# VHH binders against Phosphatidylinositol 4-kinase gamma 6 (PI4KG6): the designs that were tried, part 25

Target 1, 302 residues: Phosphatidylinositol 4-kinase gamma 6 (PI4KG6), of Arabidopsis thaliana (Mouse-ear cress) (q8w4r8r158to459)
Amino acid sequence: GVEPIPVNGGLGGAYYFRDEKGQSVAIVKPTDEEPFAPNNPKGFVGKALGQPGLKPSVRVGETGFREVAAYLLDYDHFANVPPTALVKITHSVFNVNDGMDGNKSREKKKLVSSKIASFQKFVPHDFDASDHGTSSFPVASVHRIGILDIRILNTDRHGGNLLVKKLDDGGVGRFGQVELIPIDHGLCLPETLEDPYFEWIHWPQASIPFSEEELDYIQSLDPVKDCEMLRRELPMIREACLRVLVLCTVFLKEAAVFGLCLAEIGEMMTREFRAGEEEPSELEMLCIEAKRLTTEQDVLSP
Below, E stands for the ipSAE of ESMFold2; O stands for the ipSAE of OpenDDE; V2 stands for 0.75 times the mean of E and O plus 0.25 times the DockQ between their complexes.

## First folded at step 16 (VHH; framework vhh_gocatamig_d2)

Design a1 (from y2 with V58I; at its last look DockQ between E and O 0.61; V2 from the best seeds 0.00; counts 0 for: pae O 3.8 > 2)
Fold by ESMFold2, look of step 16:
Structure a1 (fold): chain B 302 residues (1-302), chain A 121 residues (1-121)
Amino acid sequence: as target 1 above (302 residues)
Amino acid sequence: EVQLVESGGGLVQPGGSLTLSCAASGFTVSDNYLAWYRQAPGKKRELVAGIYSGGSTIYADSVKGRFTISRDNAKNSVYLQMNSLRAEDTAVYYCAAGYSWTSFYYGFDYWGQGTLVTVSS
């Protein structure tokens, strides 16, 4: 077969796997090559698997199951997340750094070890959203991706992880010419409420009210069933991640019924910087107040 | 420093039961990853049962329905209940612990000394 090639972008190890014709078919990201992980090939080492990582609420070695979680939560391919799975895969292309006790440095090119990795279908595309203006993106595509991002409290939704694929429009007009594909979900489902990053907050599409189809989709979401499914499919997932999913899904459902648009919901979840200091989001403040009320109820109990 | 101490091994007849215990110190059992492994003479060490941070469990096919892994967060301990024991269950059993789910694939950080289980008439 054709040799996989390393991906130069990003902070972690990633590899294009290719078919016999040399065309990329998958992107593979080993868990021990994440930022700060022991076998990171780009010099971002220094932590053990399971320690707090680049974001304190996402541990080193735990972005791969989050990639799969985002795909599994994307019911009916509503947001268009590419198919993703965790796999055990063996290949000499994978990086192995010398450890404290290593004695195989001269044989590194021949070392073959099994890795657990995320395996995501490669989607051919023309550019990403950071390379171009966003005003032509379909409203429904932005809404569907935003709905997912809210549910999973995505801390990293920037233009660079929205792939853009030009399509033959089959008709007239150019508003239906583009397909969006969201990728790089490794920093979703943090273990605590984090400050999300939703670049789409500032896009005109996010200020347009949800359609009836989108409201029906939101209404049908069931965070209890989501957690049951994730425990079954990803048994390694931490309960703290699931609590964040439940909280954000409930918030989305209530906010949508109240009539808030994507941008308004995202703003309520986002922290503000005042006088150079970060302040809790409106959602965080609601959670803090709810904890205060629960504590007072416990003290006043018989 | 981290210490895992197994106990409860011994000699038992086929069809019998045995409970293994693993007491942890310097390592918090709750919300982390733990496992029981075994190694019979001349064989590779193999996973018997594992418990994930959220409480989900996995078992080797050869022990499903007969063995149960559990943990007691208050006692900082992990257990293996072994029922319907067979001669092929004879092995040294090891408690293992780690902070990462990937330990099930890349190896656990901490290991006990092992406790011998012998199943014979």
Scores: ipSAE 0.638, ipTM 0.845, lowest interface PAE 1.4, mean pLDDT 88
Fold by OpenDDE, look of step 16:
Structure a1 (fold): chain B 302 residues (1-302), chain A 121 residues (1-121)
Amino acid sequence: as target 1 above (302 residues)
Amino acid sequence: EVQLVESGGGLVQPGGSLTLSCAASGFTVSDNYLAWYRQAPGKKRELVAGIYSGGSTIYADSVKGRFTISRDNAKNSVYLQMNSLRAEDTAVYYCAAGYSWTSFYYGFDYWGQGTLVTVSS
């Protein structure tokens, strides 16, 4: 078979799997090679699986199933998330750091290791959103991705995680239609409310009102069903993550009905820094107030 | 040091019930994957039930509807409620724990010593 190629960029272990023609067909990310994971090939080690990772609310080794969750929640491929699965894969290319196998055998035997990994379809693209002007992005594409990001409270939606594919419309001179492909959802669905990172908040497209189609899609969302599906497909998913999903989905639905645009919703979810201190987001404030009211009611209802 | 200590095994009649307990020390049950395995004489060790950190559970087909795995976070313990016991359920039952759900695929980091369950008339 064609040997996989390690990805040089990023903090975690990732590999391009190629077909017989040498074309990349999949990206594979072993769970034990994540940032801070024991078998990280890039020197970012020091934590055990299950410990807080890059984000306190996302544990080491748990980015893989979050990527899968993002795909599963992208009903009808609405946001254009590439197909993603959690797999057990055996290959010699994977990294094993010294000391994990008690046997000091000196011989660098290419240990064939079997690992759990996220497996995502590779999508050919021309550039990422960080390298290209955002003005040419379709409003619908931005909205669809933003809707997903809000639902899953994506804490890492930056331009590098949005692939851009130029659609060769044979027509001379028109700014060619681009396709956006959202990737790298490993830091979504945190265990607690966290400060999201939505780069699209500042894009003009995000300030354009939702279309009727988008509103209908939002209205059709059922966070209860989402949770049931995720529990079934990803049994390892934490209930705390599901609570965040429910909260964010309900918030999105209510905000959309109220007439808020994508940018406004994103802003309400984003924490503010005042006088050098981080303040709760409007969403967090709403939650605090709701909790207070519920507690008061419980005290008044003996 | 991580320790898993099983208890609750014994002799029970067919159709009877038994609850196994596994007390964990040095390991937080609520944050990790735990499972019950069993090994009958002359047979391979097999999964009986598992509980993920998220609270989701899995069962072997042979015990579905009869056995229930649960945990008590305050007691840092996992339980196996066994109902409608059968002769074929006779085995040494082991508690297993891992630091991650990956233990399901890679194996468990910690094992108890086991407790014997005998189902006999």
Scores: ipSAE 0.033, ipTM 0.500, lowest interface PAE 3.8, mean pLDDT 90
ESMFold2 (binder alone), look of step 16: mean pLDDT 89; pTM 0.903

Design a2 (from y2 with Y105E; at its last look DockQ between E and O 0.01; V2 from the best seeds 0.00; counts 0 for: pae O 12.5 > 2, placed apart)
Fold by ESMFold2, look of step 16:
Structure a2 (fold): chain B 302 residues (1-302), chain A 121 residues (1-121)
Amino acid sequence: as target 1 above (302 residues)
Amino acid sequence: EVQLVESGGGLVQPGGSLTLSCAASGFTVSDNYLAWYRQAPGKKRELVAGIYSGGSTVYADSVKGRFTISRDNAKNSVYLQMNSLRAEDTAVYYCAAGYSWTSFEYGFDYWGQGTLVTVSS
């Protein structure tokens, strides 16, 4: 029973839900309170649900199922994504703006009385990676998070969405051991190849070769089974998102077999800015050439 | 301008079958969200069946196993195959469409004018 409290940071609506002792147990983000959504509580309105958002490849109202997708794809909790689900919740704390939904719909009362939201387990932590030197982060943690980020083409992996939890090692001679917890996956699985943002590209851990355990994990990934699972668990997901997942997972698997490290893979997926112009990534160029070859085969029809 | 035009309604005997169709214009049915709703006299409008962007379907418990929603992307149309019809299925059936998956909870933005289905002996 303790009232949820709004989260002050960020551009969208988010709420800490708490237990009877007042301790946070979940973070809840309503789909109609996302940036640019009609019920955004922070003045960032102006789009209808389903319209292209600030990133055109992620539509308004669709970050919540992406949060769940990132969790579901994190097999064996390899990257340590907190448990996440889509839920329907009615609560007076949720925001409703006057006239924001226009007058096309008779459903204003239903939006107030019930909302679809992502519900993610709250993980107690000490700070985020933007407030901390990164060179002491465990190599395996950076690799595991990076592997997930590549698969889902995360467009928003910055230090602010990596939580850091200090560990009591109880022992002699070890200092500064930390656990990393990746959060805020709402801008993953874009509907087309986008320029990702992988802050870890510049971290020294990303230049270290994958371990055999990590290579085994990558080799075991099956993007066809991933898509079947996501269609079953998240039936609203768009096929374009699934095509991006397949493409990025196949690319990761081939690059790892070739011996590329995390940083090299991330660099190949990232667009370059030169001479005032943004250039396609190496991955985008591979996709353009593959399409060209398919078109040549169609014309030749032999 | 989005228009949804239902057809295929009519009078049918109990146990019979009927196929409703919904032709869309100004709205692409592929990779979007569509549904059939119905409203019987004196009752509130209720969801009958829905189809998500990827082709996954949902059904009201009262019609599961008897009704099938499908779409034909080439004809830009959505269908409701109704089998084993009962008197309780008598209603005006509406086609609904939207660009957001949340429309199943928050309401759809685009509606047809409806087609009457009457099931009587």
Scores: ipSAE 0.638, ipTM 0.858, lowest interface PAE 1.5, mean pLDDT 87
Fold by OpenDDE, look of step 16:
Structure a2 (fold): chain B 302 residues (1-302), chain A 121 residues (1-121)
Amino acid sequence: as target 1 above (302 residues)
Amino acid sequence: EVQLVESGGGLVQPGGSLTLSCAASGFTVSDNYLAWYRQAPGKKRELVAGIYSGGSTVYADSVKGRFTISRDNAKNSVYLQMNSLRAEDTAVYYCAAGYSWTSFEYGFDYWGQGTLVTVSS
């Protein structure tokens, strides 16, 4: 078979799997090779699986199922998330770090290791959003991705995680239609509300009101069903993550009904920094207030 | 082991042309973002041109219209055609390869040794 190729970029272990023609068809990310994971091939080690990772609310080794969750939640391929699955893969290409035991046995025995990994379809692309002018992005594409990001509280939606593909419309003069492909959802669905990172908040597209189609889509969302599905498909998913999903989905639904645009919703979810200190987001404040009101009601209802 | 080997550098007169080649081994060029960087004496390394997995290209403003980045998948190589060379183009040129989803310098894990291009009358 065609040998997988390690991906050099990023903090975690990733591998291109290729077809018989040598073309990349998938990206594989072993869970134990994540940033700070024990078998990280790039030297970013030091934490055990299950410990807080890059984000305090996302544990080491748990980015893989989050990527899968993002795909599963992308009903009808609405946001254009590439197909992603959690798989067990056995291959010698995967990294295994020699434990602290001093015996430098030089012969890196290519230990065939079986690992759990996210498996995502490789998507050929022309740019990422960081290198491309955002003005050309379709409003619908931005909205669809933003809707997903809000639902899953994506804490890492930056331009590098949005692939751009030019759609060859043969016609000379038409501002070339681009396709956006959202990737790298490993830092979504945190166990707690966190400061999201939505780069699209600053894009003009995000300030355009939702279309009727988008509103209908949002209205059709059922966070309870989402949770049931995720529990079934990803039994390892934490209930805390599902709570965040429910909260964010409900918030999105209510905000949309209220007439807020994508940017406004994103802003409400974003933490503010005043005088060098992080303050709760409006969403968090709403939650605090809601809790207060419920507590007061419980006290008043003997 | 991933290796990038640059070639084609040399002395050229202003207005001249030169083609740089980067032969890659250990990875597939068509699956990765590849770029040419250059570093002039006393200056920071800067992006010259990049080519994405899909084939789209990006250029520094200073080289737009003069330089062309291309790749040959069969040869697993990337090229930089440099036309209308100027004294300001004098630098060590590096081939870089990294994650196909990143174009930033810090994202490149593989660098060639570089090839010197000197533009002088």
Scores: ipSAE 0.000, ipTM 0.246, lowest interface PAE 12.5, mean pLDDT 89
ESMFold2 (binder alone), look of step 16: mean pLDDT 86; pTM 0.871

Design a3 (from y2 with S56N; at its last look DockQ between E and O 0.75; V2 from the best seeds 0.00; counts 0 for: pae O 2.03 > 2)
Fold by ESMFold2, look of step 16:
Structure a3 (fold): chain B 302 residues (1-302), chain A 121 residues (1-121)
Amino acid sequence: as target 1 above (302 residues)
Amino acid sequence: EVQLVESGGGLVQPGGSLTLSCAASGFTVSDNYLAWYRQAPGKKRELVAGIYSGGNTVYADSVKGRFTISRDNAKNSVYLQMNSLRAEDTAVYYCAAGYSWTSFYYGFDYWGQGTLVTVSS
C-alpha cells in the first residue's frame, strides 16, 4: 500500500503503516531493529540477535513476541492492550546496516528488506501519561493495567508508554474522563525475577483496594493454562519467561486473597537500593528462602 | 569455534526410512534453536524442520507427519527421523543452529557441510 513513515521517537526501529486515506492503522517494529540489534536505524547497535539486551534478561530480537504475549494474556481486553501479532513483512523502508566494508554497495540501496516484526493496531490518542498529571485517571483503568504489569513483571511501565485518550463530548459519557491504553510491552516476561518498573506504584489509584470485579478476574487467572496457550501461540518463547509468568501470577493471586492493594504488591516486587547496595525484593527473598527450604528438606530427609 | 557435523545420509528406496544426526561442538543444543534444511539440485535451500529453545517443533508442509525432529541434550545432538521417503525428498540436508528464534526468518549463523540423501529405485 501507502508509504510507511519511520517513527523518530524511541531507541529502536518503528514505522507507522497507513491506509489508503493516509491514516495510521498500525505501528510495526522489526525484531532486527531493536536497541542493540544489528539493523537498528538509530545508532544503537553492538550486539547480535539473541544476546542480552537493554535489560539483561530480555535478549535482543525477542521483544516482538513479548508484545504479542502481553496482548494474548490480556483476557477480555481487561487492560486494554491493542491487538498485536507477529508478521513477516517486506518493504524498502526497513533498515539494513552495512558494516562489512567502508562503502555501501549501490546494489544494496536497491534491495527490499523482509523482516519479522510486531504489528500492533494504532490507537489514536491525545497525549501520554508523562505529559499531564495522573490524578484524574480512572481507578479501574490503573488497576487493570497494574494487574497485567504484575503478571508479566513489566520492567518498563512508565508514563510515556501509557496513551491517554479523552472521551468525546457530545456522546453518552462522563466529563473529564479518559481512556488509558498501555503500549510497549517488549520488556515484559524477563527470563529471571528482575527489578520491575511500575510508575503507577505511587499514584493514589494504586492504593485503593481492588474491586470485587477485579478480585474475581484475578481469581479466575490460571497460569498453567496461560503457559499452555503461550507455548501454542508463541512456540519460540523461552521456558524461563513462562516460569516468571507463573511465579508472578501465583504471587498476584495470593497477595490479592490476603487483601493487598496494587501498590503494596508492586512494592513487594521492587528492589530497593540502600547504603550503596541493591537489596533483593521481598518477592525475591521469599523465592530464595523457598529454594533453601526445599534443598534443606531434600538433604535431611531419610 | 562452532561446528555442526551431519551424518546418516545415503541411498534409500522409495518408502524407506533414514535417520540424520547432527553433532554440535562449541554450541549448546539445549535452550537454543536448531533446524534441518535441504537443497535439491537447482533449487533454493528450504526449511524442513525446526526445534525451538523450549522443545516446540515446526515442519514444512511437505514433510509433516513423515519427518520428526528431536534433540538429545546429553549428546548435544539433533536428529531428523525421515519416514515414507519419496523421490522429491532427494537433497543435501543441512543442520543449522542459532541463539535467536529470528534465525528461522533471517538465516542461521551456523551451518553444517550437509549430508546427501538420495531416494531412488
Scores: ipSAE 0.571, ipTM 0.808, lowest interface PAE 1.7, mean pLDDT 88
Fold by OpenDDE, look of step 16:
Order: C-alpha cells, then sequence, then structure tokens
Structure a3 (fold): chain B 302 residues (1-302), chain A 121 residues (1-121)
C-alpha cells in the first residue's frame, strides 16, 4: 500500500492517507497523539489521556469524537463538514514514544500499532480562509458554518480551519464562486461554557440577516434529538458536553427568532476583556441570572 | 494510590443472580471509564461491560439483557448485576478503570485483583 504521510503542521499527530495514485483521501488523527498526549510525535507531551488539554474544558484524547460529533450534527451536510468517523486503524506509521513500552531494550522495530483515531475525508482545496480575503465568501456558506459553530460552541474557528475551494465555473471574468469547508472541530462541545473563537464574527457576511431558509433550518433544530443521537453514536460523550450543546442550540433558536444576526449572536457568546480581566459573556450572564432566579423560586416554594 | 477491590463473587446455580461490587479508592468513578472484564480458564480476558463517564454503557453480546453495569458515586463504586447466569459465565471477574474512554481499546490504567464467579449445578 501507499505509505501515509505525516502532517508537519499543527500540534498533534496527523497523517495523510493516500490512494494508489498517491492522492490524499483521508486525514487520520490518532487520539493518543493529540497535543499533550503520551504519543505525540512533535514533543508536546506531558498529560495523560482524559486530562485537561489545550483547553481545560476539552480532555486529551477526546478531540476525535468531537470532530465526529460536529459531522453528525451537520444534518444534510448543511455546513459542509467532511465525513468523519472514529476508527481503529493499524499501521506502522503511527508514533510510539519511548517509555510507554516497559521493555527499554528492544530495537526500534517499527512496531505496528493499532490506534483509535478520527478519520476524516480529505477535501481537495486551494487555500484556507487565512490566506485570502474573506470578502468573496458566500453569505450562505458563512452563515451555515456559523450556525454550526454556535451550536457546538466551537472554541477554535479560525481561518486556518476553513478550507477554500475555487469552483471553476468556466465563465469569463466573474469572481469565481468558492466553496467553504469547515474542518478541525476537535475543540468544540466543551464540558463547560468556554470563550469561543469565531473568526467569522468580524466578517461582513456575519452581519447580514439570516435568510428564510436559514431561519427555517434553525427552527427545525432539536437539541433533545441531537443529544439522543450523540449518546447513541458516541457513547463516550459526556453529559456536560451535551448540556452545552442544548444551551447553545436553545440560545441560537431564541436569538434567531428575536432577529439577531450571526455576528450579534457570536458576540453575545464571546467573553470580553475589560481592564485586563476576563468578564463573563452575555450568554454566561444570562445563565447566572437564570440560576439565581431558579434558586430563589426553590427557596420560596417550600 | 489507586486501588480497585472486587467483591461479591461466589458459587451460584444456573439461572441464579449475583451482584459484583468494585470499590475504588484514589480514583473518582464518576469522572472516568470503568469496566468489568472476565477471564475463564484457558480463555482470553474479555470485556463484559463498561460504563463511560457520561453514564452510557456498553455490553458484550453474550451478556446483553442479562447483565447490568452501574455505579454509585457516593460510594465511589461500580457494580455488575448478573442475572440468568449460565455455566459459560464462570470466570474470574475483574474491575478495570481508566482516565479515558480510550482505555477500552488501549488497556486500563488500573485493575482489581479479581473475584471468582462459578456457575454450577
Amino acid sequence: as target 1 above (302 residues)
Amino acid sequence: EVQLVESGGGLVQPGGSLTLSCAASGFTVSDNYLAWYRQAPGKKRELVAGIYSGGNTVYADSVKGRFTISRDNAKNSVYLQMNSLRAEDTAVYYCAAGYSWTSFYYGFDYWGQGTLVTVSS
């Protein structure tokens, strides 16, 4: 078979799997090679699987199923998330750091190791959103991705995680239609409310009101069903993550009905820094107030 | 120090019931993945049941509908309720714990000493 190629970029272990023609067909990310994971090939080690990782609210080794969750929640491929699955894969290309195998002495035999990994379809693209102006991005694409990001509280939506594909419409001179492909959802669905990172908040497209189609899509969302589906498909998912999903989805639904645009919703979810201190987001403040009111009611109801 | 201590094993008749307990110390059961394994004589150790930190459960096909894994957070313990026991269920049962669901595939960080369950007439 064609040997996989390690990805040089990023903090975690990732590999391009190729077909017989040498074309990349999939990206594979072993769970134990994530940032700070024991078998990280890039020297970012020091944590055990299940411990807080890059984000305190996302545990080491748990980015993979979050990527899958993002795909599963992208109903009808609305946001254009590539197909993603958890797999057990056996290959010699995977990294095993010294000391994990108690026996010091054995020759660096390329140990064929079986690993759990996220497996995502590779999508050919021309560039990522960080390399080019965002003005050419379709409003619908930005909205669809933003809707997903809000639902899953994506804490890592930066331009590098948005692939851009030029659509060669043979027509002379028109600013070629581009396709956006959202990737790297490993830092979504945190266990607690977290400061999201939505790069699209600053894009003009995000300030354009939702279309009727988008509003209908949002209205059709059912966080209860989402949770049921995720529990079934990803039994390792934490209830805390599901609570965040429910909260963010409900918030999105209410905000959309109220007439808020994508940017406004994203801003309400984003923490502010005042005088060098991080303050709760408007969403967090709403939650605090709701909790207060509920507690007061419980005290008054004996 | 993390310790897992199994109890509840013994002799039971076919069709009988037994509850195994695993008491954990130095390890929070509610935040981690726990599982029951069993090993029969001359056979490989096999998964019986697992419970994820989120509360979802997984079962071997051979025990589905008969066995139930649960946990008591207050007691920091995990349980295996075994109903409709069969001769083929005879094995040493082990409690296992890991910090991640991946322990399901890679192995567990902690193991108990095991408790013997014998199903015989």
Scores: ipSAE 0.246, ipTM 0.681, lowest interface PAE 2.0, mean pLDDT 90
ESMFold2 (binder alone), look of step 16: mean pLDDT 89; pTM 0.902

Design a4 (from y2 with T102V Y110S; at its last look DockQ between E and O 0.86; V2 from the best seeds 0.66)
Fold by OpenDDE, look of step 16:
Structure a4 (fold): chain B 302 residues (1-302), chain A 121 residues (1-121)
Amino acid sequence: as target 1 above (302 residues)
Amino acid sequence: EVQLVESGGGLVQPGGSLTLSCAASGFTVSDNYLAWYRQAPGKKRELVAGIYSGGSTVYADSVKGRFTISRDNAKNSVYLQMNSLRAEDTAVYYCAAGYSWVSFYYGFDSWGQGTLVTVSS
C-alpha cells in the first residue's frame, strides 16, 4: 500500500493518506498525537490526555470529536465542511514516544499501533485564505462559514483554516470564483465560553446583511435537536460543550432576528482588551446579567 | 490522591446476580470517564463496561444486555450490576478512571485493586 505522509505543518500529528495513484484522499489526526499529547511527534509533549490543551477549555485528546461535531452540525453541507469521522486505525506510521510502553525494548521496532483518530476527506485546493486576498470570496460562503463558527464558538478560525479552491469553469463569466472549505475545527465547542477567533469579522463580506436564505437557515436551527444528535453520534461529548452550543445557537438566532450582521454578532462574542486587561465579551456580560436576574427571582420567590 | 476501591465480588451460581461497587476518592466521578475491566486467569484484561461523563454507556458484546454500569454522584461511586452470570464471567474485576474518553483505548489514569467474581455451580 501507499505509505501515509506526515504533515510537517502544525503542532499536532497529522498524516495524509493516499490512494494507489499517490493522491491524498484523507487527513488523519490521532488523538494521542495532539498538541501536548504524550505521543506528539513534533516534541510538543508534557500533558496527559484529558488535561487542558492549547485552549484551557479544550482537553488534550478531545479535538477529534470536535472535528466530527462540526461536520455533523453542518446540515446539508451548508458551510461546506468536509466529511469527517472518528476511526480506529492501525498503521506503523503513527508516532509512539519512548516511555509510554513500559517495554524498554531499545529497538525502535516500528510497532504497528492502533489509534483513535479523526479522519477527514482531503479536499484538493489551491491555497488557503491567509495567502489570498479575501475580497474575492463570495459573501454567501463567508456567511455560511461564519454561521457555523458562531454556533460552535470556533476559537481558531484563521485564514489558514480556510481552504480556497479556484473554480476553473471556462465559462466567460465565472472568472475568479472560488470555493471556500472550512477545516480544522478541533478547537470549537469549548467547555466554557472562550474568546473566539473569527478572522472573517474583519472581512467586508461579514458586514453585509444576511440573505433571506441565510436567515431561513438560522431560523431552522434547533439546538435541542443538535444536542440530541451529538449525544447519539458522539457519546463522549461533554454536556458543558453542548451548553455552549445551545447558548451560541440561541444567541445567533436572536441576533439574526434583531437584524445584526455576521460581523456584529462575532464582535459581540469577542472579548475586548481595555487598559491591557481582558474584559468579558458582550455575550458573557449578557449571561452574567441573566444569571443575576434569575438569582434575584429565586430569592424573591418564597 | 486518587483512589478507587472495588467491592462486592464473591461466589455466585450460574444465572445469579451480583453488584460491584467502586468508591472513588480524589476526583469527581461525574466529571470523568469510568470503566469496569475484568481479567480472567490466563487471559488479557478486557473492557466490560464504560460510562462517559455525560452518562452514556458502552458495553462489551459479551455482557451486553446482562450487565449495567451506573454511577451515584452523591456517593461518588460507580456500579456494575451483573445479571445472568455465566462461568465465563469469572474474573477479577477492576474499576478504572480516566480524564478523557480516549482512556478507553490508550489506558486509564487510575485503577483499583480489583475484586474477584467467581461464577461456579
Scores: ipSAE 0.586, ipTM 0.836, lowest interface PAE 0.9, mean pLDDT 92
Fold by ESMFold2, look of step 16:
Structure a4 (fold): chain B 302 residues (1-302), chain A 121 residues (1-121)
Amino acid sequence: as target 1 above (302 residues)
Amino acid sequence: EVQLVESGGGLVQPGGSLTLSCAASGFTVSDNYLAWYRQAPGKKRELVAGIYSGGSTVYADSVKGRFTISRDNAKNSVYLQMNSLRAEDTAVYYCAAGYSWVSFYYGFDSWGQGTLVTVSS
């Protein structure tokens, strides 16, 4: 393989790893190069690993296991999340900011950097959803990505992290059939309920009822088994992240049985802006009431 | 105000057992990542055992099957049960705490003062 190259754009460190022909095969994101992390190569430093990050309940240095979790939760590649793993990689391309360890670390600076990082398959694509009209996207693709985003309470699903790949199987004009590839799941599974960001919530596809196939998929989801799998595969994962996964998956399953579409479910999870003030979401209010009832039962128990 | 206080070290015969304790204050052990390290004279400090926030454990190969890390969330404490002790287990043992799982790769944030374990006839 040829020399990896840094990715331009974004707030964190990321690198294309390439095959011997120079074609990108993977994107690598070191955990200590995230926004606010000590070795961020783009000047967005200032916090220690484990402190609150860009989102209040996602800690600096901890987006990598979330990338893997999103992939592992995407059973049968339903949402089309690219293969992702946590790896330990040593390479001189990785950034180390000077002065991190003073004079004691100067001799260590001569060695190539060893990092813990997410390693995700590179997917060739033509553009992202920010550069494309969204009404032509396949309904099933939007639904499948939205189902995942709800389960993991994705706080960062914007058009820039939906890759668009043109397909050549006989569509009308240049923008006929497309394939959507969701990426950048580092801000999912927050440690508490937060305001999600679902750009798809106002897309026409999100208002179309779920198909029978999609309802069957949702019915088959088991958040207890999800947590057991994640504890086994990602033993570093925090229990608070798992509680959010359970809550959102149970909510999705109940809402789908009740007949809500993707947009309606997303609206119930989103905080409302009222009289110049942000209000809790309907989901947050349901959780507050459920907590109150549980406390009353504990007091009244024998 | 973070503090880690080790205890339970001492002199023990080969084949014996000891339990090390680490009392933590200023943070919650069940929300964080804790480890035992050791340093023998003239050697580098090495990981012995770790416990993740969710309760999963890791062990150095040299102690696997002989040592057990555990915690008591009510006492906010972490323990190292050491069985079948050998002369090569002689070291100062340190409790360490990290606020992220990546502390196992990039260094721990807080350290105790250490407790000496000597395995000798």
Scores: ipSAE 0.608, ipTM 0.849, lowest interface PAE 1.7, mean pLDDT 87
ESMFold2 (binder alone), look of step 16: mean pLDDT 85; pTM 0.863

